# Ledger of designs, part 18: VHH binders against Galectin-4 (LGALS4)

Target 1, 332 residues: Galectin-4 (LGALS4), of Bos taurus (Bovine) (q3t0d6)
Amino acid sequence: MAFVPAPGYQPTYNPTLPYHNPIPGGLRVGMSVYIQGVASEHMKRFFVNFEVGQGQGADVAFHFNPRFDGWDKVVLNSKQNGSWGQEERKMSMPFRKGAAFELVFMVMTEHFKVVVNGTPFHEFKHRIPLQMVTHLHVDGDLMLQSINFIGGQPPSNQMPMPAQAYPMPMSAQAYPSPGQYYQQQSRLPTMEGPPAFNPPVPFNGRLQGGLIVRRTIIIKGYIPPTAKSFVINFKVGSSGDVALHINPRMTEGAVVRNSFLNGSWGSEERKVSYNPFGPGQFFDLSVRCGADRFKVYANGKHLFDFSHRLSAFQRVDLVEIHGDVTLSYVQI
Below, E stands for the ipSAE of ESMFold2; O stands for the ipSAE of OpenDDE; V2 stands for 0.75 times the mean of E and O plus 0.25 times the DockQ between their complexes.

## First folded at step 7 (VHH; framework vhh_5c3l_4)

Design f1 (from e5 with W33Y; at its last look DockQ between E and O 0.70; V2 from the best seeds 0.00; counts 0 for: pae E 3.0 > 2, unsure alone 64.0 < 65)
Fold by ESMFold2, look of step 7:
Structure f1 (fold): chain B 332 residues (1-332), chain A 123 residues (1-123)
Amino acid sequence: as target 1 above (332 residues)
Amino acid sequence: QVQLQESGGGLVQPGGSLRLSCAASGFTFSNYYMSWVRQAPGKGLEVVSEISGSGGDTYYADSVKGRFTISRDNAKNTLYLQMNSLKPEDTAVYYCATESYEYGDWETAFDIRGPGTQVTVSS
């Protein structure tokens, strides 16, 4: 089954190196770039560039370059008209050879904020207007697991844009009307609640408006090396009913699903085509509510379906996450 | 076009002092961190000291801390290393260097460097 991400969540899974591609919609304040990868066991360097174009000699708005050759450090700079600017260095190394990492670039008004493995690392002031940045370029001694562009859309109360629409098939390339735009958005997965960045565990999130068809919950996290299990519950807060209980068990190598309705557990479901919840690994989980079932994707691949056992699933208004997991991003 | 040229090496007795200089041209010197690196016979390159473009931040290998002082004169495009209390273990070719922004293989570390100047500490 094809995975279709909601607007404002634009992942690429398992990209090859070099990664050198347009930033969807251009770089904007409020956008974050999430890079999950593994540093090579023999790492010397890798870089992440925010570039103006992709041609040879393109300006580099922000060059981020961890180095293990010489003293361990991270080198930061910009390049304009063929000349490198004032070099900045951080004489600390947040990456470990052979280890999985999550590297986040948060685009702020005055600077990029860099976060590594959930810990703030450095702030790099803009030297080139951030609106000129068009491409992300990643290469070096790493393996990429995912690149995800999150946020950066205009605030919801901003003046309406004329003619806002998604790209359409060739058979429907006519100028969009307000009614056509509304219908096209209603065909797509939705995310309604505010994002939570690096939320603590245990996590409790309220689903405003309840669980509706096509509503999508995104959970990005990390499985500690010593993890035994964790739980994600989709609950009716007033009754304590659990419409979907997801219980990855690292010690058993299983992903257990069940329901808890009217004071009783239902039948366990355990069948999965693969298991993305490995010790020491990051994961990206998408839980979409369908009319007849939950559809769950991990790292962009279908993981399992779970048929609705609670017929009134719209009453689900609480997401709980607890156990041996660290969370980097939750969108309810 | 980028050129680095070291000078000031020589033979000195233990406990003595030397001052190394490095003339730089072909780039905006004040933008770059600069390094002194050394290579003893049969050994790889060792980073001795680094200094920020402005000169505000300095770093030293543990083996030379308290004895060596890195400095720069951005008006003259010149990097310096004041070496005091010299020991036989400091005997090496000393290079003025900066690091390439191209990540490359192992050969790209300090690939922007001069021909070096010999420092020999012997009685």
Scores: ipSAE 0.405, ipTM 0.798, lowest interface PAE 3.0, mean pLDDT 85
Fold by OpenDDE, look of step 7:
Structure f1 (fold): chain B 332 residues (1-332), chain A 123 residues (1-123)
Amino acid sequence: as target 1 above (332 residues)
Amino acid sequence: QVQLQESGGGLVQPGGSLRLSCAASGFTFSNYYMSWVRQAPGKGLEVVSEISGSGGDTYYADSVKGRFTISRDNAKNTLYLQMNSLKPEDTAVYYCATESYEYGDWETAFDIRGPGTQVTVSS
């Protein structure tokens, strides 16, 4: 089954450079843009631009530009009407050549908050209305693992007021009726809980409403180079039963899955076609609860299924994460 | 077109002083960090000093700290370097420099420079 992102979670995996694409739904306060990549071993520069429209002459609301060209710095600026604004510089370089990184732009009311590898780096005040920003442009001496737009969709509970169907003239290809869109939306995975940004480990998150079909849990994190193992448990808090235990073991190169029910461990499952949990790597894990199984994807690729062993999986109300992992984003 | 033109170089005795100037044109001068870089014979480019667009932030290489002072007059689009207590090791071509935002040649910092001005410190 193909990976289908939940509303408000829009990842692109392994995009090619230059990346120059529209920001889904535009920029909004509360949105976060996650960029995972690897700085080239011989990198000189790369940039991330939040742009107003397309084209060489497009205004740049925010230019983020690490430079390793002999005078290491991060340059920050904006461009309006073809002119660059007041340059800001950070002489601290949070990136390393040849190293994986996670760059996060959090869209705040008054500024972009920049976080690099979980550490706040800079706040860049809005110089152009964020609502005017339409495109993300990334290029330079890096490899992209993923670009992810998070928080762009209004919470599902706002019933879209029936857009009064202004009679578009007949020739416009039948955009699926709002009803079909709604029906299709009803089939999409849901993220019900508020996001946690850079939560500490151990992480204990409560699943409000329990684990329901189509609920999707997102876990983004980093595996330290010295990591041995970490654990993700989908747990029934009242009984201690673990419906799904995920245990990446770096020392073994294994992804162990199991359940702990009624005081006993079940049969371990270990078979995977690939292991996304390497030391020094970032990962993006999506755990979707199906009717009969969990479907787990890593970095947009199917990793494994795990059949429900706890028949009353709806009793699961806790997600526990502990061990040698650094979390950047958790949404349950 | 961005243009930078250095002046004020010359021959000076050890312990002497010089004041370099750089006239800038073709860009919003006050928006850019400006730098003085130097190249001694047989050596690479060395950053001497840097100043923010507003002039509020300054940087000095350890070799010149306490002796050199970078400043700017944004109204005149001019960058300055006051050099005091000059030493023979300060002998170099001094360039006024900034950096472009254009995607292209990433290999060198300070891709925008003037022709330079020679500073020679000798007894």
Scores: ipSAE 0.749, ipTM 0.921, lowest interface PAE 0.6, mean pLDDT 91
ESMFold2 (binder alone), look of step 7: mean pLDDT 80; pTM 0.804

Design f2 (from e2 with T98K; at its last look DockQ between E and O 0.64; V2 from the best seeds 0.54)
Fold by ESMFold2, look of step 8:
Structure f2 (fold): chain B 332 residues (1-332), chain A 123 residues (1-123)
Amino acid sequence: as target 1 above (332 residues)
Amino acid sequence: QVQLQESGGGLVQPGGSLRLSCAASGFTFSNYYMSWVRQAPGKGLEVVSEISGSGGDTYYADSVKGRFTISRDNAKNTLYLQMNSLKPEDTAVYYCAKESYSYGDWESAFDIRGPGTQVTVSS
């Protein structure tokens, strides 16, 4: 019943401040740190530090510090042996007091790339070897909705990877038992398709190997303040059948689910205990395929189940997303 | 540890000029953006100019743009403000400042250690 994230997708929801915790597996090239939050209405500052250790006087590989208590700007620096280094500033302010934001740090070979609300903001050259960074520290005039570490999984020799993420297709070389694939599947969710960063809408992604049990699709997005509705479809490309249609309707305050099979819509399902799709809000959606139903979580909290109406759900091989939504991350 | 000492203020007629300086110690001066801030009688602090650690980037409030020039000499750990075409509205105590890396109340954002230097523009 409780949310269990897939490997390589390590969220913390509604963390308290200060957040000061190890970076899972250490900082590595290809890792991204997603921070969703709300800037305080009376914000003066907050910071994000990538730190070498957690103790008093720990070096800071990258200090990211939006400030409203002077001219609006972002201050960027490092700290080594108790001394701050060469200060960089951006005299533009990508945050708005009282507004939700998404802040992304992408760890590149030569620098951190910082993206705010889907727009590239700054590149900060590494001054301390990135491999020395062990902790993330966030504090200040904000409310945190989530912190998520994406990518950067250790190599196989440092952490065993599950064998084969997808069922093998039938081929001329061998015919493995279909039951063998189900028996070999991990009890934990899987995510094996390529990630898409800031993909455009409409989005169309192929599910290589189809929709298998425990497969999880992650969708992070933003709902514009004047949004009316958007759609997420889990679709069989060859037939046009929609196994699961998710239609948040901001004008109605509803999350409508249905199927479209053999040219006809099924019965609508609308019951939810809460609605995470607010105007001007970011969301983090996890759609997990179970043996008898889809299990859908928003912001780490169960949102709804949807019983399979398409018996051959393994034939689902497309994810479509369209409408009044901006996407920051899609993992298939 | 941080010490900032302003000088160069005085009484000047409208249209006149002054050059302020600020001696800095107790920190690696060239690493930081430095600011001139001013406080007119009965008013809060106003940031009038900022300069990058290298001196390569400069910024000005609209009220002083084109009239004031910020500069620094990193070999002497000194910040300067050339103030031309002075107006009565420029009357204030002028402080040089380094912004703190601590977060909190606005008053703690600037590391203002000296008494500032009075600039008075009147006929």
Scores: ipSAE 0.551, ipTM 0.857, lowest interface PAE 1.9, mean pLDDT 86
Fold by OpenDDE, look of step 8:
Structure f2 (fold): chain B 332 residues (1-332), chain A 123 residues (1-123)
Amino acid sequence: as target 1 above (332 residues)
Amino acid sequence: QVQLQESGGGLVQPGGSLRLSCAASGFTFSNYYMSWVRQAPGKGLEVVSEISGSGGDTYYADSVKGRFTISRDNAKNTLYLQMNSLKPEDTAVYYCAKESYSYGDWESAFDIRGPGTQVTVSS
């Protein structure tokens, strides 16, 4: 089955540079933009622009620009009507040449909150209404692993004000009839819990309402280069039963799956077509609860299925993560 | 068009002082960090000092810290560098510089600078 992202979770994996694409649904308060990549070994500059429209003359609501071309610094600015605004600088460089990084832009009411590798870096006040921002532009001396737009879904009850139809080229994707839209929505994975940003390990999250069909758990993280193993458990808190145990073992190059029910381990499953859990790598894991199995995707690609061994999988109410992993985002 | 013009260079004895000026035009001066950079014979470009648009933040190379003072007058669109206790190793062409936001050239840190002014410190 093809990976279908849950509403409010919109990843692009391995985008090419320059990246210059529309922000799905526009920029909204509460949205987070995750950029994972690797700074070039010979990095001089790269930039991330939140832009108003597309084109070289587009206004830039927020320009984020790390520079290694002298005194290492990050330059922050905006551009309106062809003129750059008041320049801000951070005379600290949170990026390292040749190193992996996670850059997060959190869209707040009054500012962009910038987080680098889990550490708050800077707050940039809005200079242009965030609602006018339509595109994300990334270019420079880096490699991109993923760009992910998370959050910002309008509450279901607010009818989208008819966005003034900028004539998007009519690729006639037939607006599914309201009935088809409803049917499609019924098949989409759901994210029920609040997001956790950079939660510490060990992580213990409660699944409020238990595990239900279509519920999707998202785990974004980083595997340290020296990592040996880590564990993700979908657990029944009251009994200690583990419905699904996921154990990436870096030393073995394995992804072990199992269950622990009634005091005993089941049969291990190890077969995978690829291993997304390499040392020094980011991963984006999506665990979807189906009627008869877990469906697990990594970086947008199907990784494995795991048949329910606990028939009452709805009793699962805990997700625990421990071991050699750094978490960037968890939503359960 | 962005224009920068340095002045105030000259010949001084060790321990002497000079004050450099840079006249800026063609952009909103107060919005930009401005820098003094220098190039000594046979050496690369070195950042000497930098000042924020408002003048509230200043930075100095270790080699000039405590001896040089960067300042600006935004009303006059002018950047200054007061150089005290000059040393022979300070001999260089000094440039006023503004960084640009060109997306096409990642290699140029200071793509906008004046023609420079010669500072020579010699006995």
Scores: ipSAE 0.474, ipTM 0.805, lowest interface PAE 1.2, mean pLDDT 90
ESMFold2, look of step 7: ipSAE 0.474; ipTM 0.824
ESMFold2 (binder alone), look of step 7: mean pLDDT 82; pTM 0.827
OpenDDE, look of step 7: ipSAE 0.000; ipTM 0.250
ESMFold2 (binder alone), look of step 8: mean pLDDT 84; pTM 0.849

Design f3 (from e2 with Y103W; at its last look DockQ between E and O 0.70; V2 from the best seeds 0.00; counts 0 for: pae E 2.6 > 2)
Fold by ESMFold2, look of step 7:
Structure f3 (fold): chain B 332 residues (1-332), chain A 123 residues (1-123)
Amino acid sequence: as target 1 above (332 residues)
Amino acid sequence: QVQLQESGGGLVQPGGSLRLSCAASGFTFSNYYMSWVRQAPGKGLEVVSEISGSGGDTYYADSVKGRFTISRDNAKNTLYLQMNSLKPEDTAVYYCATESYSWGDWESAFDIRGPGTQVTVSS
């Protein structure tokens, strides 16, 4: 089937500038906006605005403006009723001309938290009620690779149940009764684990409920310039069986896939039509469990399928990620 | 409209001092970082110093650190630059400036500035 984003993960790939569009479902606490792009070699400025409407003179709840003209800095402000507010500045510059970057705005109760290339950068207190924000506006001396709205908002035509938002398995203490919530499901059953923001490597994530058809694992990461390889394993923790081993090898320019069943590696699969795993690059990866195979998309484009070799794939309950990779977001 | 007017320049001997002032109007002065920017003969603009809207954070170019002090009086909408231990290399037109929020006009960082005041450091 065609690429279908996971619930609460709303990507736009290769958007043109200016980007000036509604925020799907409006801005809410717990939502994050992920912007991946490349700063121009001759960059002077770019901005990201969280706006109240889209008209000329619209209020700006948060103006985020890296500037390379003058001293390098990031200017942060709001605009209300045609007037700019108290200007904040960070005299450190986390962007490099010509370099790929990941810029994340995490919407918290009292502020936006800004993270650049995995490093917390600034917290900007809300000056305009965040619920009034309707549009994201991005323009300037950059190339956009993706904009993703993650979490915090209901998908159109779907209302998530409260029980589907909790991070803990039904068989563990300190969670609500599972029987009450499953009787009212309005969409496919999902047992999404907690989202992990900037988790450390090695990463180990438990798949509560195991690997179910249509379950999708999202991995956003960065490949350091000196990276040699990294590994993503979909694993049966009790036996050590690996249903799917994904091993991008930057030194070889290869994306190696295999299984490790009953103490033995299977046949390697290496054919890809493109390789999204370059040194110094950001990527996102969508791994969907289908009935017959894993379906894997990188940066919104189909990368490979991997036919199930472990027939009891529902026993897969662990996602391991290790090696030369930095993680910005993992959704199990 | 924004108005910035520098004063206090002049001729001074090496090792001397000057205090520049900048009167500001037409905007909420205390909201904005303010800068002193200079242009030496035959050279481009150089940011000399910046100060936050509250006055709590100050920044200096390496060439003037330890000799110049930026300050502001938000009650009087006035920006200051105290210049001590002046050197011939400090000879320039000094501008009081703030950075523009306008977009799409191909503006320089310091398009919002006054007419400048000449500082000449000479024996």
Scores: ipSAE 0.465, ipTM 0.828, lowest interface PAE 2.6, mean pLDDT 85
Fold by OpenDDE, look of step 7:
Structure f3 (fold): chain B 332 residues (1-332), chain A 123 residues (1-123)
Amino acid sequence: as target 1 above (332 residues)
Amino acid sequence: QVQLQESGGGLVQPGGSLRLSCAASGFTFSNYYMSWVRQAPGKGLEVVSEISGSGGDTYYADSVKGRFTISRDNAKNTLYLQMNSLKPEDTAVYYCATESYSWGDWESAFDIRGPGTQVTVSS
């Protein structure tokens, strides 16, 4: 089954450069843009632009521009009506040539908060109304692993009342009836809990309402180069039962899955077609609860299924993460 | 067109002083960081000093710290470098420089420079 992102989680994996695409739903307060990539070994420059519209003449609400061209710095600016604004510079370079990075832009009310590899880097005040921003433009001496827009969709509960369909004239191609859209939305994975940004490890998150079908848990993190192993448990807090144990073992190059039920470990599952958990790598893990199994995706690719061994999987109310991992984003 | 023009260079004795000026045109001067860079004979470009658009932030190379002062007059679109206690090792061509936002193949920083002004410190 193809990876279907949950509403409000819109990843693009392995985008090509230049990346110049619309921001889904536009830029909103509370949105976070995650960019994972690798700085080129011979990097000179790259940039991330939040742009108003399309084209070379488009205003740039926020220009983020690391420069490695002999006077290393990060340049920050905006462009309006063809003119660059007041330049800001950071002489601290948070990127390393040849190294993987995670760059996060958090859209705040008054500024962009920039986080690099989990460390706050800069706050850039809005110079252009953020609501005018429509496009993200990334180019330069980097490789992109993923771009992810998080938090762009209003919580499902505030479904805007169907705007009265003004009778658009007949010739407009049959947009699927609002009913079909609604039905399709009902089939999408749901993220129920609030996001946690850069939570410390060990992480203990409570699944309010328990684990239900279609619930999707997202875990983004970084595996330190010296990492040996880490664990993700979907646990029943009251009994200690672990419905799903995920244990990447870097020393073994394995992704071990198991359950711990009634005081005993089950049979280990180890077979995977690939291992996304490499030292020094960022990962994006999506765990979806199905009716009969967990479906786990890494970086947009199916990683493994795990059949429910705990029949009452709805009793799972805790997600535990511990070990040699740095978390950037967890949503349960 | 962006233009930078340095002036004020010359021959001075060790311990002497010079004031360099740079006239800027063709861009919103106050929006850009400006730098003085120098190139001594047989050496590469060295950043001497840098100043933010507002003038609030300044940087100095260790070799010139305490002796040189960078300043700017945004109303006049002019960058200055006051050089005191000059040493023979300060002998170089001094350039007023900034960086463009053009996308391309950059060989080095400070892609926008003037023709430079010669500073020679000799007894």
Scores: ipSAE 0.772, ipTM 0.929, lowest interface PAE 0.6, mean pLDDT 91
ESMFold2 (binder alone), look of step 7: mean pLDDT 80; pTM 0.809

Design f4 (from e2 with S108P; at its last look DockQ between E and O 0.01; V2 from the best seeds 0.00; counts 0 for: pae O 12.8 > 2, unsure alone 64.1 < 65, placed apart)
Fold by ESMFold2, look of step 7:
Parts: C-alpha cells; sequence; structure tokens
Structure f4 (fold): chain B 332 residues (1-332), chain A 123 residues (1-123)
C-alpha cells in the first residue's frame, strides 16, 4: 500500500529538477524545510530560493547558493523588484562533491536558520515579509532525494472522538457499523507528541497517550560511515517489555526486528526488500501502529511489517533510540 | 551597463609597491562582494583577494597574505588593491571582478570583470 503521510509532514520523494512548486499553506514561523540530496560529483553550484510567486523575475526572499567555482563558499541574498540586495557569504563549504547531505531551513520570527548535516550553518535575517513567500525553487548540480515541509501548524487532532478507541487484536476484530463512511477521517495517520529537532542519542521519548491505531512515529537520521549498529525500541516503561525492537546492523547489512516480552526475546525477523541504512546515508523512517501490525516505511517506501506480539500494545509509552546514529528529527 | 575599469598597473622592481584602483558603475556597488583576480602568462585565473560589500570582511590568497591589502570606497564606487613587497611571481594582468547569480557550466567564473591592468615585477 502506498505511503500516506501524517498531517504536518509533507514529503516529496525523488523530485525532478528544477523543483519549482508552491509551499503547502505558505511559509510561516515554525515551519522547517528539509532537503535531502546528493551533491553532484562535478558540482559547480546549486541554489534554493524562497520566492514570492512563480513568474519570471519573481522576488526572492532568500537565495541560498553553494558554489565551487572560485573559492568555495555559500552565497546568500534576496532579490526585490529585479535588484539583488546586500550579498552575504559564508566562506566555509559544508557540502562535499558526490556526498549525501541534509539541508534544513528553519523559519524563525526574525530569520531563516540554516542547518547542514545537523550543524548550524548560518542565520539569514528576513528582508521580505516571510508571509509573502509562496514557492520553493531548487535547481543546479545536485540530485534531490526528498523535500519535506514540516511544522508551522499543529497536526489536526481536534476531530471529535465520541469514545476511546479500543485495541483490536487480530483474533477479535470487530466490523464497522453503518454510517462510518463519513467519519473515516480518524483513519488518517496521527502524530501527537512534540517534535524533537536534532535530539541527542541516546534518545528517550514518551508516547503521551500510548500507542493507538494509526499513530505514526517519524525518525529522520544519519548513519555515520563508521556505524556498526543502532536500535529503536518501542517499550512499555513500567514492565520493560519491548513491543518492537528495530536493529539495523550495518556490519551485517541487516535490519533485525524482534520483541522482548516477559523477560525473553521472541523470534527474530530479518526479511526486507531493500536496506536504507547505508554508511554515510540519511534516512526517513515512518513507524505506524496498525490494528494488526506495525507498518514501517523508509524514504517513502515500505520496508517491513511487524505483527503485534504484545496484545496490549496501547501500553507502549516509550521510544528509545541508541547506538551509531545521528538524529535530525523525531516526531512521536 | 555594468562597467569595471582597472588602473594603476605598471613596471616595478622587486620589493616595490603599487596601488591598483577599479572604478565601478552600472550597479549598486556596495551590495556586492568584489574581487581582485589575476592571470599570469599561460595560467588560469587566480583569486587574489575578496572584500564584502560593506568592507567588513576581507580574504586573501596565501601567496599574497601579509603583502596585499584590499579595500573599497563605497562613496566613490572604487575598489583598491595595495600591493607591497612585490615579487616577480606577482607579474600578471590584474582584474577587478564580481560574479553573477547565474549557475551552470556555460557561465565562467568571475563573469563580470574589467579589461585588466598589467603588473610587471622585474629588475
Amino acid sequence: as target 1 above (332 residues)
Amino acid sequence: QVQLQESGGGLVQPGGSLRLSCAASGFTFSNYYMSWVRQAPGKGLEVVSEISGSGGDTYYADSVKGRFTISRDNAKNTLYLQMNSLKPEDTAVYYCATESYSYGDWEPAFDIRGPGTQVTVSS
């Protein structure tokens, strides 16, 4: 089944160049734009523009332009009424030809905050009111892997819920009542906890309200070139039970899954159609709790399912992440 | 429209000094980083020095650091290069330059530059 993103998490995977599209809902404070890509082996330049409109000669609120054609630098500016403003430059180059990167633009009240590969790079003060920005434009000597617009508005979780959802074990499935067609908005993925930006590892996040059906946990991170393994656990804090243990092992080239219930490990599961956890790679992991199983997507593509072994999965209230991984974003 | 015109080159003995000037017109000079680039006979362009639009940040190639000083006068739309302790290897055509905001392999580096001024350092 096709990946359905949660509200407030709007990815586009493998977009073509030039990318030139509206920013969903317009640019707003609290929004972040995550660009994952690979700098061309023969890169001279690429740019990212935050534009006022899409037409030829549109104003550019923020032009971000890494250059390898002279001294290596990043050029930053704005353009109003056909005229470029005061040029800023950063004489450091956070991109490497042929290497994967994560470029993040965080929209703050007074400036854009630019983060490259998890490291703060530059703050560019607003020269054009950010509310006028309507389009993102990316082109140049790169390959885009994803563009993701995150945040700026709370996820829509204010839909009426007349009764608390019950867990639905596979053997006790109930059938829908008449009239549920018009109320199926509750079947959309949800994200309920606060987002964490660049959280430290080890990470411990509380799942307020526990796992419910359609709850989605987003984990974006980076695999260091020397990484051996890391772990993601979905845990019941009070008992120490692990409903889902995800253990990418870069040394073995495997993605191992298991459970740890009542003091013992269950049967190991290893089958995947591809492995997104390569050395030096960024990943985007979506873990969705279904009624019968966890459904896990990496980089927008289905990675594996894991049938519930803990029937009371709603008791899971802790996400643990540790090992050889760097985290850029966690939403629980 | 955009014009850059260098002056101040000439023949000088090793250890001597020259001051290059560049008159700029046709654009908002104070908004742009400006560069001095040079081309020795049979060589490609070498970036010698750069200066921010305000003049607050300056950068130098290792080969000239401590000997050359870049400056600008935004009221006069003029870029300067003070060259001291000149060496024979400083012999080159010196260009006042800046770069467009275009991209791609059909746009040369320092695509906005003047005709250059010859500096020759010889006994």
Scores: ipSAE 0.447, ipTM 0.819, lowest interface PAE 2.6, mean pLDDT 85
Fold by OpenDDE, look of step 7:
Structure f4 (fold): chain B 332 residues (1-332), chain A 123 residues (1-123)
Amino acid sequence: as target 1 above (332 residues)
Amino acid sequence: QVQLQESGGGLVQPGGSLRLSCAASGFTFSNYYMSWVRQAPGKGLEVVSEISGSGGDTYYADSVKGRFTISRDNAKNTLYLQMNSLKPEDTAVYYCATESYSYGDWEPAFDIRGPGTQVTVSS
């Protein structure tokens, strides 16, 4: 089954460079843009631009530009009417040649908050209204693993105000009728809880309302190079039962799944077609609760199914994460 | 003490059949994937077949697919490998293991492995 992202979570995996695409729904306060990639071993420069419109002459609301040209620095700027603004410089380089990185742009009311590998790096004040930003442009000496737009859609409970049908030119494939969109939305996985950014480990999150069908839990994180193992538990707090235990073991190269019910472990499941949990790697895990099983995707690719062993899976009300993992984003 | 003990190996002619058994003790047998692995002379370990705890899921290496059948009897704590249409290239020491995995270019690793049983296919 193809990965279907939950509303408000819009990932693109393994995009090619240059990446120059519209920001879904536009840029909004509360939105976060996650960029995972690898800096080239021979990296000189790369950039991330938040742009106003399309084209070479487009204004750049925010230019983020790491430079490895002998004077390592990160340059931050804007471009308006063909002119660059006042340049801001960070003389600390948070990127390493040949290393994986996670770059996060958090759109705040007054600024972009930049986080690199879980560490706050810089705040760039808005110079152009963020509402005017329409495109994300990434290019340079890097390889992209994923780009994710998070938080762009109003929570499902707010009836989308009928987007005034701006006559998109004819060639745009027929947007499914609002009714079809609504029906399709009803079939999409839902994220119910507020996002947690860079939560500490161990992580203990409460699933308000319990685990329901179509509920999707997203876990983004980093596996340290020295990591041995970590655990994700979908747990019933009152009984201690674990409906789903996920245990990546880096030392073994295994992804162990199990349940702990009524004081005993069940049968382990280990078979996977690939292992997304490599040391020194970032991962994007999506756990979706189905009617009869969990469906788990990593980096947009199906990883495994896990049949419900706890029939009353709705009793699951806790997500626990512990062990050798650094979390960047958790939404339960 | 966790123990695995293979049996059923021997000398067979090409095209012949063997049934290997592995007796397990010291752990909850039904909770674990079990594997048959083999090591041919001068070669590394190769995963031959794997079976889930319940027996509902099975895996076979391409080299043995259609010829070998893995099964288990959880009540007897026993793992089986039915080997049919044996070929000279199947000659190896066969091991039962609680798990088998490979990571990248690494050789398969195992938590628990028996002493092995020799299978020789020769005319």
Scores: ipSAE 0.000, ipTM 0.252, lowest interface PAE 12.8, mean pLDDT 87
ESMFold2 (binder alone), look of step 7: mean pLDDT 79; pTM 0.799

